# VHH binders against Uncharacterized protein YNL108C: the designs that were tried, part 41

Target 1, 262 residues: Uncharacterized protein YNL108C, of Saccharomyces cerevisiae (p53929)
Amino acid sequence: AIENIYIARHGYRSNWLPKGPYPPPPTGIDNDVPLSEHGVEQAHELANYISKLDVKPEMIFSSPFYRCLETSKPTVEALKIPLYVDRGVGEWYKPDRPIIPEPATHEVMSKFFPSMISPDWEPSIIPSNKGETEEDIFERCHKFWPVFIDRVERKFPNVKTIMIVTHAATKSALGMNLLKFSSAKEPIDNKGTFIRNGSCAIDKFELVKGENESIPFEEREWKLTMNGNTSFLTNGEEMNWTFMNAFEAGSDADIKARRAAE
Key: E = the ipSAE of ESMFold2; O = the ipSAE of OpenDDE; V2 = 0.75 times the mean of E and O plus 0.25 times the DockQ between their complexes.

## First folded at step 23 (VHH; framework vhh_7pa5_2)

Design c1 (from c0 with S30D D56S; at its last look DockQ between E and O 0.72; V2 from the best seeds 0.00; counts 0 for: pae E 2.8 > 2)
Fold by ESMFold2, look of step 23:
Structure c1 (fold): chain B 262 residues (1-262), chain A 123 residues (1-123)
Amino acid sequence: as target 1 above (262 residues)
Amino acid sequence: QVQLVESGGGMVQPGGSLRLSCAASGFTFDRYWMSWVRRAPGKGPEWVSYISGSGSYTYYADSVKGRFTISRDNAKNTLYLQMNSLKPEDTALYYCAKGFSPWYRGSEPFDHWGQGTQVTVSS
């Protein structure tokens, strides 16, 4: 039974750097933006941090987008653990886009990450190809959890600790659903705390004792014991995002707004 | 099923111009970067130009910079290559291609391309 869940955001994207030209996506898919060199370094720092934890992930479930697989790679290599792709932890895109980006296929991803992606894992849920409102992604993550965890526990009954590598909005929505909030736009405590979603930031959710025995997943209680930790990163927290932001996380509009406000 | 159909090739004198077109169907055209690739007689494929899904970013091989211009019309699902100041060494079969970045060096970097359109530059 799963007792510990880590959730991390991908590293710093290449198109967040102050000037271009930016590298084209290796897959040839628009919006499948790779990490910057800085982002790759963040991914290595994350792997080093994870390798020193007392409670280590035994497997990784990654978003299918290139930057998330790049972020996962150093940890896979350091811990020698399996990685699966699940589209259910994919990126959030608002419904006002004329074309909603879609990730590369398993076949394409395997050409760029040979021997890294384990076979025989179907998506727990597929994000809408018409985009998602904030309520829609929250609902997607709500539906994701019971389907996903049931499948993990059936297929890997002896695994206790897993890690998800995903995107800022999805990370926040996943965590808020675990904590049983009804919206991603509210603080998690009376002090006004929000889940932190910086690049390569990592959460830890722990199962509250006594609730995993013969209890349906939906009734289990989780507590957030590590909130968007970035203390292991040389430059600390970067690009933190919440649903209070008017723009999609890390989009060109978000970047422009951040630069204008500085 | 992905289909790419090139047209606009022909015979032209050195210094002349041609405009190549590529009609695309069977996929969401805007979602992908597109390439022009050429193959001279007896030679392997040579990447010529690359354009982003939106058309905002373009890249060229050094041999064609300043002479060729890649563009796309996403409303018509069409890719273009404007070729000016043509030289005999530009003689080749020109392909419209969909696939990985031209920096990919594994086998089969492009997953789809057309039959090509012949460009011949001679006196």
Scores: ipSAE 0.412, ipTM 0.745, lowest interface PAE 2.8, mean pLDDT 91
Fold by OpenDDE, look of step 23:
Structure c1 (fold): chain B 262 residues (1-262), chain A 123 residues (1-123)
Amino acid sequence: as target 1 above (262 residues)
Amino acid sequence: QVQLVESGGGMVQPGGSLRLSCAASGFTFDRYWMSWVRRAPGKGPEWVSYISGSGSYTYYADSVKGRFTISRDNAKNTLYLQMNSLKPEDTALYYCAKGFSPWYRGSEPFDHWGQGTQVTVSS
């Protein structure tokens, strides 16, 4: 059974920079933005940090979006571990968005990341192409976990530690489901603590109950032992987002709001 | 199947104007960046302009800045290039292309492009 789960947000986006012009998406897909140079640096710092952990991930499951694959690449190279793409951990988009981005195909992504993406993996769940409410993304992640973990454990019975590379909203929703909360908009403790989702921030969840894979996922219990760690980043935490924010994480509206608040 | 069909090319005198159109089908048009690329005789292909899916972002090669305007009508699945103040050096076969990838893709700069429309600027 899986015993350790790392979940990381992608690095600093190119369009988060204060000044343009911003590079077009390499895939040609609108809003499939690449990392900034700074984001790439963060990805390397993350890889360096992970390479020094006592408990290292044995494989990565990444969101199909370009920025997540960029974030994953240094870790894959450092640890020499396989990477799979799962649409289930893709970005969150609200229904009121005029265009809901669809990620590039495996074939297209493999052109940008040659020999990095393992092909033999079916999506655990497909995000709605009509967008998702806050409740929808939470439910997506709720449905994702049992399907995903079952597949991982069946296909890789000896693997104990995995890493997911994803987005802020999805990272929060995934984590909150592991902790068995009813929504992603509530604090994880009485102190008002939230899961922190800075760029390249990493969470760790440890299994505390249900070490036998025959135990249904729903009956397993997890503990958050690392919350949005960014101690290894030179600039520390940047662009933290929670569901308490008014806008989609990393959206133009979000960025504008953040700048206005400064 | 992705199809891109260019039109609007022709022969014009220096200082003249043309408007190119590209009819797109076989994919969700508004989700993709689109580009205009041209190939002049004896030269390699060069990007001219590209536009985001929503049309909010536009980019131009230095050689055409201030003269060319890229736009799109997502309801009609059509890409446009308004070319003003045309010069002889603008003479080329102009291609409509899906996406933008000259810096990120190894061997092929674009996923798909049309057959092209000829633009000739001559006195």
Scores: ipSAE 0.271, ipTM 0.655, lowest interface PAE 1.2, mean pLDDT 91
ESMFold2 (binder alone), look of step 23: mean pLDDT 84; pTM 0.840

Design c2 (from c0 with R31Y; at its last look DockQ between E and O 0.67; V2 from the best seeds 0.00; counts 0 for: pae E 5.3 > 2, grease 24.3 > 24.2)
Fold by ESMFold2, look of step 23:
Structure c2 (fold): chain B 262 residues (1-262), chain A 123 residues (1-123)
Amino acid sequence: as target 1 above (262 residues)
Amino acid sequence: QVQLVESGGGMVQPGGSLRLSCAASGFTFSYYWMSWVRRAPGKGPEWVSYISGSGDYTYYADSVKGRFTISRDNAKNTLYLQMNSLKPEDTALYYCAKGFSPWYRGSEPFDHWGQGTQVTVSS
């Protein structure tokens, strides 16, 4: 039964740097933006941090986007653990886009990450190809959890700890659903705390002690014991995002707004 | 089936200009970075230019930088190459290509090519 869930956001994107030219996506798919060299360094710092934890992930479930696979790679290498792709933890795109990006296929991803992506895992849910409102992604993550956890526990009954590598909006919506909030725009405590979603930030959710792990997933209770931790990163927290932001996380509009505020 | 059809080639004098077009079909054009690639007589393929799906990012080989401009019209599924100040060294068969980034060093950097359009620059 799953007792610990880590959720991490991908590292710093190449197109977040102040100026170009930026490397084109290795897959040739627009919006499948790779990490910057800085983001790759963040991914290595994350892997080093994870390698020293008492409770380590035994498996990774990654978004299919290139930057998430890049972020996962140092941890896969350091821990020698399997990685699966699940589209259910994929990126959030608003419905007003004329075309909603789709991720690379398993075949394409495997060309860039040879021997890293394990076969025989079906998506727990597929994000809408028409984009998603904030309520839609929250509902997607609500539906994701019971399907996903049931499959993990059935296929890997001895696994207790997993890590998900995903995107800011999805990370926040996944966490708020585990904590049983009704929206991603609520604080998680009476002090006004929100889930933190910096680049390479990592959450930890623990099953509450004293609860029978055989009970239905929807009746289990989870506690956030690590909130968007970036203490292991040389530059600390960067690019934090919440649903209170006006723009899609890390979009050109978001970057322009951040630069204007500097 | 992915299909790429180039047009707009021809014979020009040195210093002249041409505009190449590539009609794309069989895939969601705006999802992909697109390239122009050329093959000079007796030479292998040479990457010329690359453009993002949105058109916001463009890249050029040093040999054409400042003279060639890549662009796209996603509403018409069409890729363009404006070639100015043409030199005899630009003589080649020009291809529109879809595939992996030119920074990828694998065996098949492009998964689809057009038939090409001939550009000949001579006095």
Scores: ipSAE 0.164, ipTM 0.621, lowest interface PAE 5.3, mean pLDDT 89
Fold by OpenDDE, look of step 23:
Structure c2 (fold): chain B 262 residues (1-262), chain A 123 residues (1-123)
Amino acid sequence: as target 1 above (262 residues)
Amino acid sequence: QVQLVESGGGMVQPGGSLRLSCAASGFTFSYYWMSWVRRAPGKGPEWVSYISGSGDYTYYADSVKGRFTISRDNAKNTLYLQMNSLKPEDTALYYCAKGFSPWYRGSEPFDHWGQGTQVTVSS
């Protein structure tokens, strides 16, 4: 059974920089933005940090978006572990968004990331092409976990530690579901603590109940032992986002609002 | 089947204007960045302009800044290039392309581009 789950947000996006011009998406897909140079540096710092952990991931499951694969690449190279793409951990898009992008195909992504992406993996769940409410993304992640974990354990019965590379909203929703909360908008403790989602921030969840694969996922219990760790980043935490923010994570509106607040 | 069909090219005098159009089909037009690329005789392809799916972001080569305007109508699946103050050096075959420059960080070439429309600027 899976015993440890790391979940990391992608690195610093190119369009988060204060000054343009911003590079267009390599895939050509709208809003499939690449990392900035700084984001790539963060990804390497993340890889270096992970390579020094006592409990290392044995495989990565990444969002299909370019920035997540860029974030994953240094870790894959450092640890020499397989990477799979699962659409179920893809980006969150609100229904009112005029364009809801679909990720590039495996074939296209494989051209940008030669020999990095393992082909034999079906999506655990497909995000709605009509967008998702806050409730919808939470539900998506709720449905994602049992399907995903079952598949991982069935296909890789000896794997105990995995890593997911995803987006801020999805990272929050995934984690909050593991902790068995009813929504992603709740604090995780009485102190008002939230899951922190800075660029290349990494969470760790440890299994505390349900070590037998025969135990349904719903009956398993997890503990958050690392919350949005960014201690290994030179610049520390950047661009933290939670569902308490007014705008879609990483959106232009979000960035604009953040800048206005400075 | 992805199709891109350029139109609007022609011959104009220096200082003249042309408006190019590109009709797109076979894919979700609004999902993709679109580009104009041109090729002059004896020269390699030159990136001219590109625009985001939403149209919110537009970019231009230095050689055409202030003179050319890229736009799109997603409802009509059409890409445009308004070319003002044309110069002889703008003479080229102009292509509509799906996606962005193939030279970005070693990225793959354009997925698709059309047959091109000829623009000739001559006195």
Scores: ipSAE 0.302, ipTM 0.690, lowest interface PAE 1.3, mean pLDDT 91
ESMFold2 (binder alone), look of step 23: mean pLDDT 83; pTM 0.839

Design c3 (from c0 with S30R R105E; at its last look DockQ between E and O 0.44; V2 from the best seeds 0.00; counts 0 for: pae E 19.5 > 2, off the site)
Fold by OpenDDE, look of step 23:
Structure c3 (fold): chain B 262 residues (1-262), chain A 123 residues (1-123)
Amino acid sequence: as target 1 above (262 residues)
Amino acid sequence: QVQLVESGGGMVQPGGSLRLSCAASGFTFRRYWMSWVRRAPGKGPEWVSYISGSGDYTYYADSVKGRFTISRDNAKNTLYLQMNSLKPEDTALYYCAKGFSPWYEGSEPFDHWGQGTQVTVSS
């Protein structure tokens, strides 16, 4: 059974920089923006940090979006572990968006990341092409976990530690579901603590109950032992996002608001 | 649809005990944290206690710590609150709530809350 789950947000986006021009998406897909140079540096710092952990991920499951694959790449190279793409951990888009981006195909992504993406992994769940409410993304992640974990444990019975590379909203929703909260918009304690979602921030969840695969996922319990760690980043935490932010993660409005808050 | 039905409230003298129950339906009970919230007259809602899905983790407000015990029976889809050494200050409408959310403090009850059960502590 899976005992440890790392969840990391992608690095600093190119379009988060205060000044343009911003590079177009390499894939040609709207909103499939690449990392900035700074983001790439963060990804390397993340990889370096992970490589020094006592408990290292044995494989990575990444969002299909370019920035997540870029973020994953240094870790893959450092640890020489397999990477799979799962659409279930893809970006969150609100229904009010005029266009809901769909990620590039495996074939296309493999051109940008040759030999990095392992084949033979079906999506655990597919995000709605009509967008998702806050409730929808939470539900998506709720449905995602049992399917995903079952597949991982079935296909890789000896794997105990995995890493997911994803987006801020999805990271939050995934984590909050593991902790069995009823919403992604809640603090995790009465002190008002939230899951931290800075660029390349990494969470760790440890299994505290349900060590046997025969125990349904829903009956397993997890503990957050690392919350949005960014101690290994030169600039520390940047561009933290939570569902308490009024704007879609990564939107212009979101970026503006976060900059103003810094 | 999510349904939460509280019971077990009543009137007791100071120092007395009550045991509240909450029958849950419409969702996978063991999947979620559960909470007790109370609203005293003239005050906003406050968290009393919450418990993990398995029951292994329990938390209490300072005001009730040592006196109240939260528990659950997942086989029966029921949440409990054993209240001992009751005080007049404990007088409130007690709600069962699905999940844990500090945001519920000060918020109006909604579909994640039951109708509540009245607890009155008076000499």
Scores: ipSAE 0.000, ipTM 0.234, lowest interface PAE 13.1, mean pLDDT 89
Fold by ESMFold2, look of step 23:
Structure c3 (fold): chain B 262 residues (1-262), chain A 123 residues (1-123)
Amino acid sequence: as target 1 above (262 residues)
Amino acid sequence: QVQLVESGGGMVQPGGSLRLSCAASGFTFRRYWMSWVRRAPGKGPEWVSYISGSGDYTYYADSVKGRFTISRDNAKNTLYLQMNSLKPEDTALYYCAKGFSPWYEGSEPFDHWGQGTQVTVSS
């Protein structure tokens, strides 16, 4: 049974840099923005950090978006572990968009990441193509977990530790569901702490001892033992986001609001 | 549909102890923050303690810190409050409440309350 879950946000996006021009999405899909050179360096720093952990991930499940695969690549190479794509950990888009971006297909992504993406993994859930409210993405992540974990444990019965590479909103919603909160807008302690979601930040969730293989996933208890760790990054925490922010994480509106507040 | 039934109240002398229980049904107990709230005679409700769905996170009002302990048994759908070193000021009707964390920004932090159990502390 799975005992440890790491969840990381992708690295710094190219369009977060103060000045363009910015590279077009390699896949041609709107919002499938690649990492900046800075973001690629963050991904390498993350891989180096993970390589030194006592408890290492044995496989990665990535969002299908280009920047998440870029973020995963150094860790796949350093640890020589398999990677699967699951659309269920994909990006959050609000319903007010005229067009909701859909990720590239496995075939297209495999051209950009040859030999990296393992075949034969179906999505645990497919995000709405009409956009999602905050409640919708929270519910998507709620439905994701039991389906996903059951499939991981059936296909890989000897695996104990996995890593998910995803986006700020999805990372937060996944973690809050594991901790069994009913909303992603809740603090996790009496100090008003939220899950931290900086670029290349990594969470660790550990299964509470005393559970066994017969306990349904919904009854298992998880604890957060690493909250959005960025200590291994040269520039520390950058672009942290929570559902208390007014805009989609890392959107043009979010970046504009951050710069205006400076 | 949601039901919360408190028990364990009674009369006790100052310095004594009581253990309150709350049996919950009609919802997925482990997914919700639970709270104890008390109402002294002639006063409005006062938050006493919160516990997260997992039970890992607990919070207490300053007036009860170090004396009261909130806990839950998610297998039995039961919330508890261990009350030690009781004072006359603790005299109140104690309610079990289902809701969100104490820092929830919504207008209603609790969506269901029990009937309450009376705690009376007097010489």
Scores: ipSAE 0.000, ipTM 0.126, lowest interface PAE 19.5, mean pLDDT 86
ESMFold2 (binder alone), look of step 23: mean pLDDT 84; pTM 0.840

Design c4 (from c0 with S54Y; at its last look DockQ between E and O 0.62; V2 from the best seeds 0.00; counts 0 for: pae E 3.0 > 2, grease 24.5 > 24.2)
Fold by ESMFold2, look of step 23:
Structure c4 (fold): chain B 262 residues (1-262), chain A 123 residues (1-123)
Amino acid sequence: as target 1 above (262 residues)
Amino acid sequence: QVQLVESGGGMVQPGGSLRLSCAASGFTFSRYWMSWVRRAPGKGPEWVSYISGYGDYTYYADSVKGRFTISRDNAKNTLYLQMNSLKPEDTALYYCAKGFSPWYRGSEPFDHWGQGTQVTVSS
């Protein structure tokens, strides 16, 4: 049974730097923005941190977007663990976009990440191609967990610890669902704490109740033991985001708003 | 099926102009960066130009910079190449292509090509 779940946000995006030129998306897909050099450095720092943990991930499940695979790559190489893509942990796009970006296929991504992406994993859920409200992504993540964990435990019965590499909104919605909140807009404690979602920030969730498969996933209890840790990053926490922000995390509008507040 | 159909080629004199068009279908055109690529007689393919899905970023080969302009009309699912100040060395079969960025160094950068449209620049 799965006992430990790490959830990390991708590293710093190329278009978050104050000035270009920014590299075009390697896949040719609009909005499939790659990491900056800084973001790649964050991914290496994350891998170094993970490689020294007492409880290490045994597998990675990544969003299909290029930046998440880039973020995962140093950890795959350092730990020599398998990686699967699951569209269920994909990016959040609001319904007001004229066009909802689509991720690259497994075949396309395998050209950029040779020998990294394991075959034979179907998506646990597919995000709406019409965009998602805040309630929609929370529901997507709610439906994701039981389907995903059942498949992981059936296919990999001896694996205890996994890592998910994803996006700020999805990371927050996944974590809040594990903690059994009804909304991602709630604090997680009476001190007003929220899940932290900086670039390359990592959560750890530990199983408290329900270790065997005879207990339905929905009845298991989880504890957040590491909240958006960025202590291993040279520049600490950057680009933290919550559903209280008015804009999609890391979008051009979000960056513009952050710069205007300076 | 993804379909890319080029048109607008022809014969022109040096210094002349042509505008190429590429009609796209079978995919959501505005989600993808698009390329123009050319193949001169006896030569391999050469990247000419690249444009983002919204059209806000453009790239050009040094050999055509300042003379060619890439554009797109997402409402019409059409990619364009305005070619001015044409030279004999611009003679080639011009392709509209969907694929990876110009920085990809693998053996197969494009997943879809049109049939091409011939541009011939001669006296």
Scores: ipSAE 0.355, ipTM 0.710, lowest interface PAE 3.0, mean pLDDT 90
Fold by OpenDDE, look of step 23:
Structure c4 (fold): chain B 262 residues (1-262), chain A 123 residues (1-123)
Amino acid sequence: as target 1 above (262 residues)
Amino acid sequence: QVQLVESGGGMVQPGGSLRLSCAASGFTFSRYWMSWVRRAPGKGPEWVSYISGYGDYTYYADSVKGRFTISRDNAKNTLYLQMNSLKPEDTALYYCAKGFSPWYRGSEPFDHWGQGTQVTVSS
């Protein structure tokens, strides 16, 4: 059974920089923005941090978006572990968007990340092409976990530690479901603590009940032992986002609002 | 089948103006960044301008900045290039391109491009 789950947000996006020009998405797909140089540096710092952990991930499951694969790449190279893409941990988009972005195909992504993406992994769940409410993304992640964990344990029975590289909203929703909350919009403790989702922030969840894979996922219990850790980043926590924010994480509206608040 | 069909090219005198159009079909137009690229005789392709899916971001080569304007009408699946203050150096075959990436595409700068429309600037 899986015993440890790391979940990390992608690095600093190129279009978060205060000044352009911003590079176009390598895939050509709108909203599939790449990391900034700073984001790439963060990804390397993350990899360095992970490489020094006592319990290291044995494989990575990444969102199919370019920025997540960029974030994953240094860790893959450092640890020499396989990477799979799962659409189930893709970005959250609200229904009010004119178009819901879809990621590039495996074939296209493999051109940018040669030999990095392992084939033969069916998506655990496909995000709605009509967008998702806050409830929808939470439900997506709820449905994602049992399917995903079952597949991982079946295909990789000896793997105990995995890493997911994803987005702020999805990271929150995934974590809150592991902790068996009913919503991503509530604190995880009586102190009002939220899961922190800075760029390249990393969470750790440890299994505390259900060590046997024969135990249904729903009956397993997890503990958050690392919350949005950014201690290894030179600049510390940047661009933290929670569902308490008014806009989609990292969106133009979000950035605009943040700048206006400064 | 992705199709890109350029039009609006022609011959103009220096200082003149042209407006190029590109009709796109076979894909969700608004989903993709679009670009104009030109190729002068004996030269390699040069990117001219690119625009994001909804036009929020526009960028220009230094050689055309201030003179050219890229725009798009997603309802019509059409990309435009308004070219003002044309110079002889602007003479080239102009291509409409899908998914252009000047920084990350390596040897394949375009996902798809059209047949091009000829622009000739001469006295």
Scores: ipSAE 0.292, ipTM 0.666, lowest interface PAE 1.1, mean pLDDT 91
ESMFold2 (binder alone), look of step 23: mean pLDDT 84; pTM 0.840

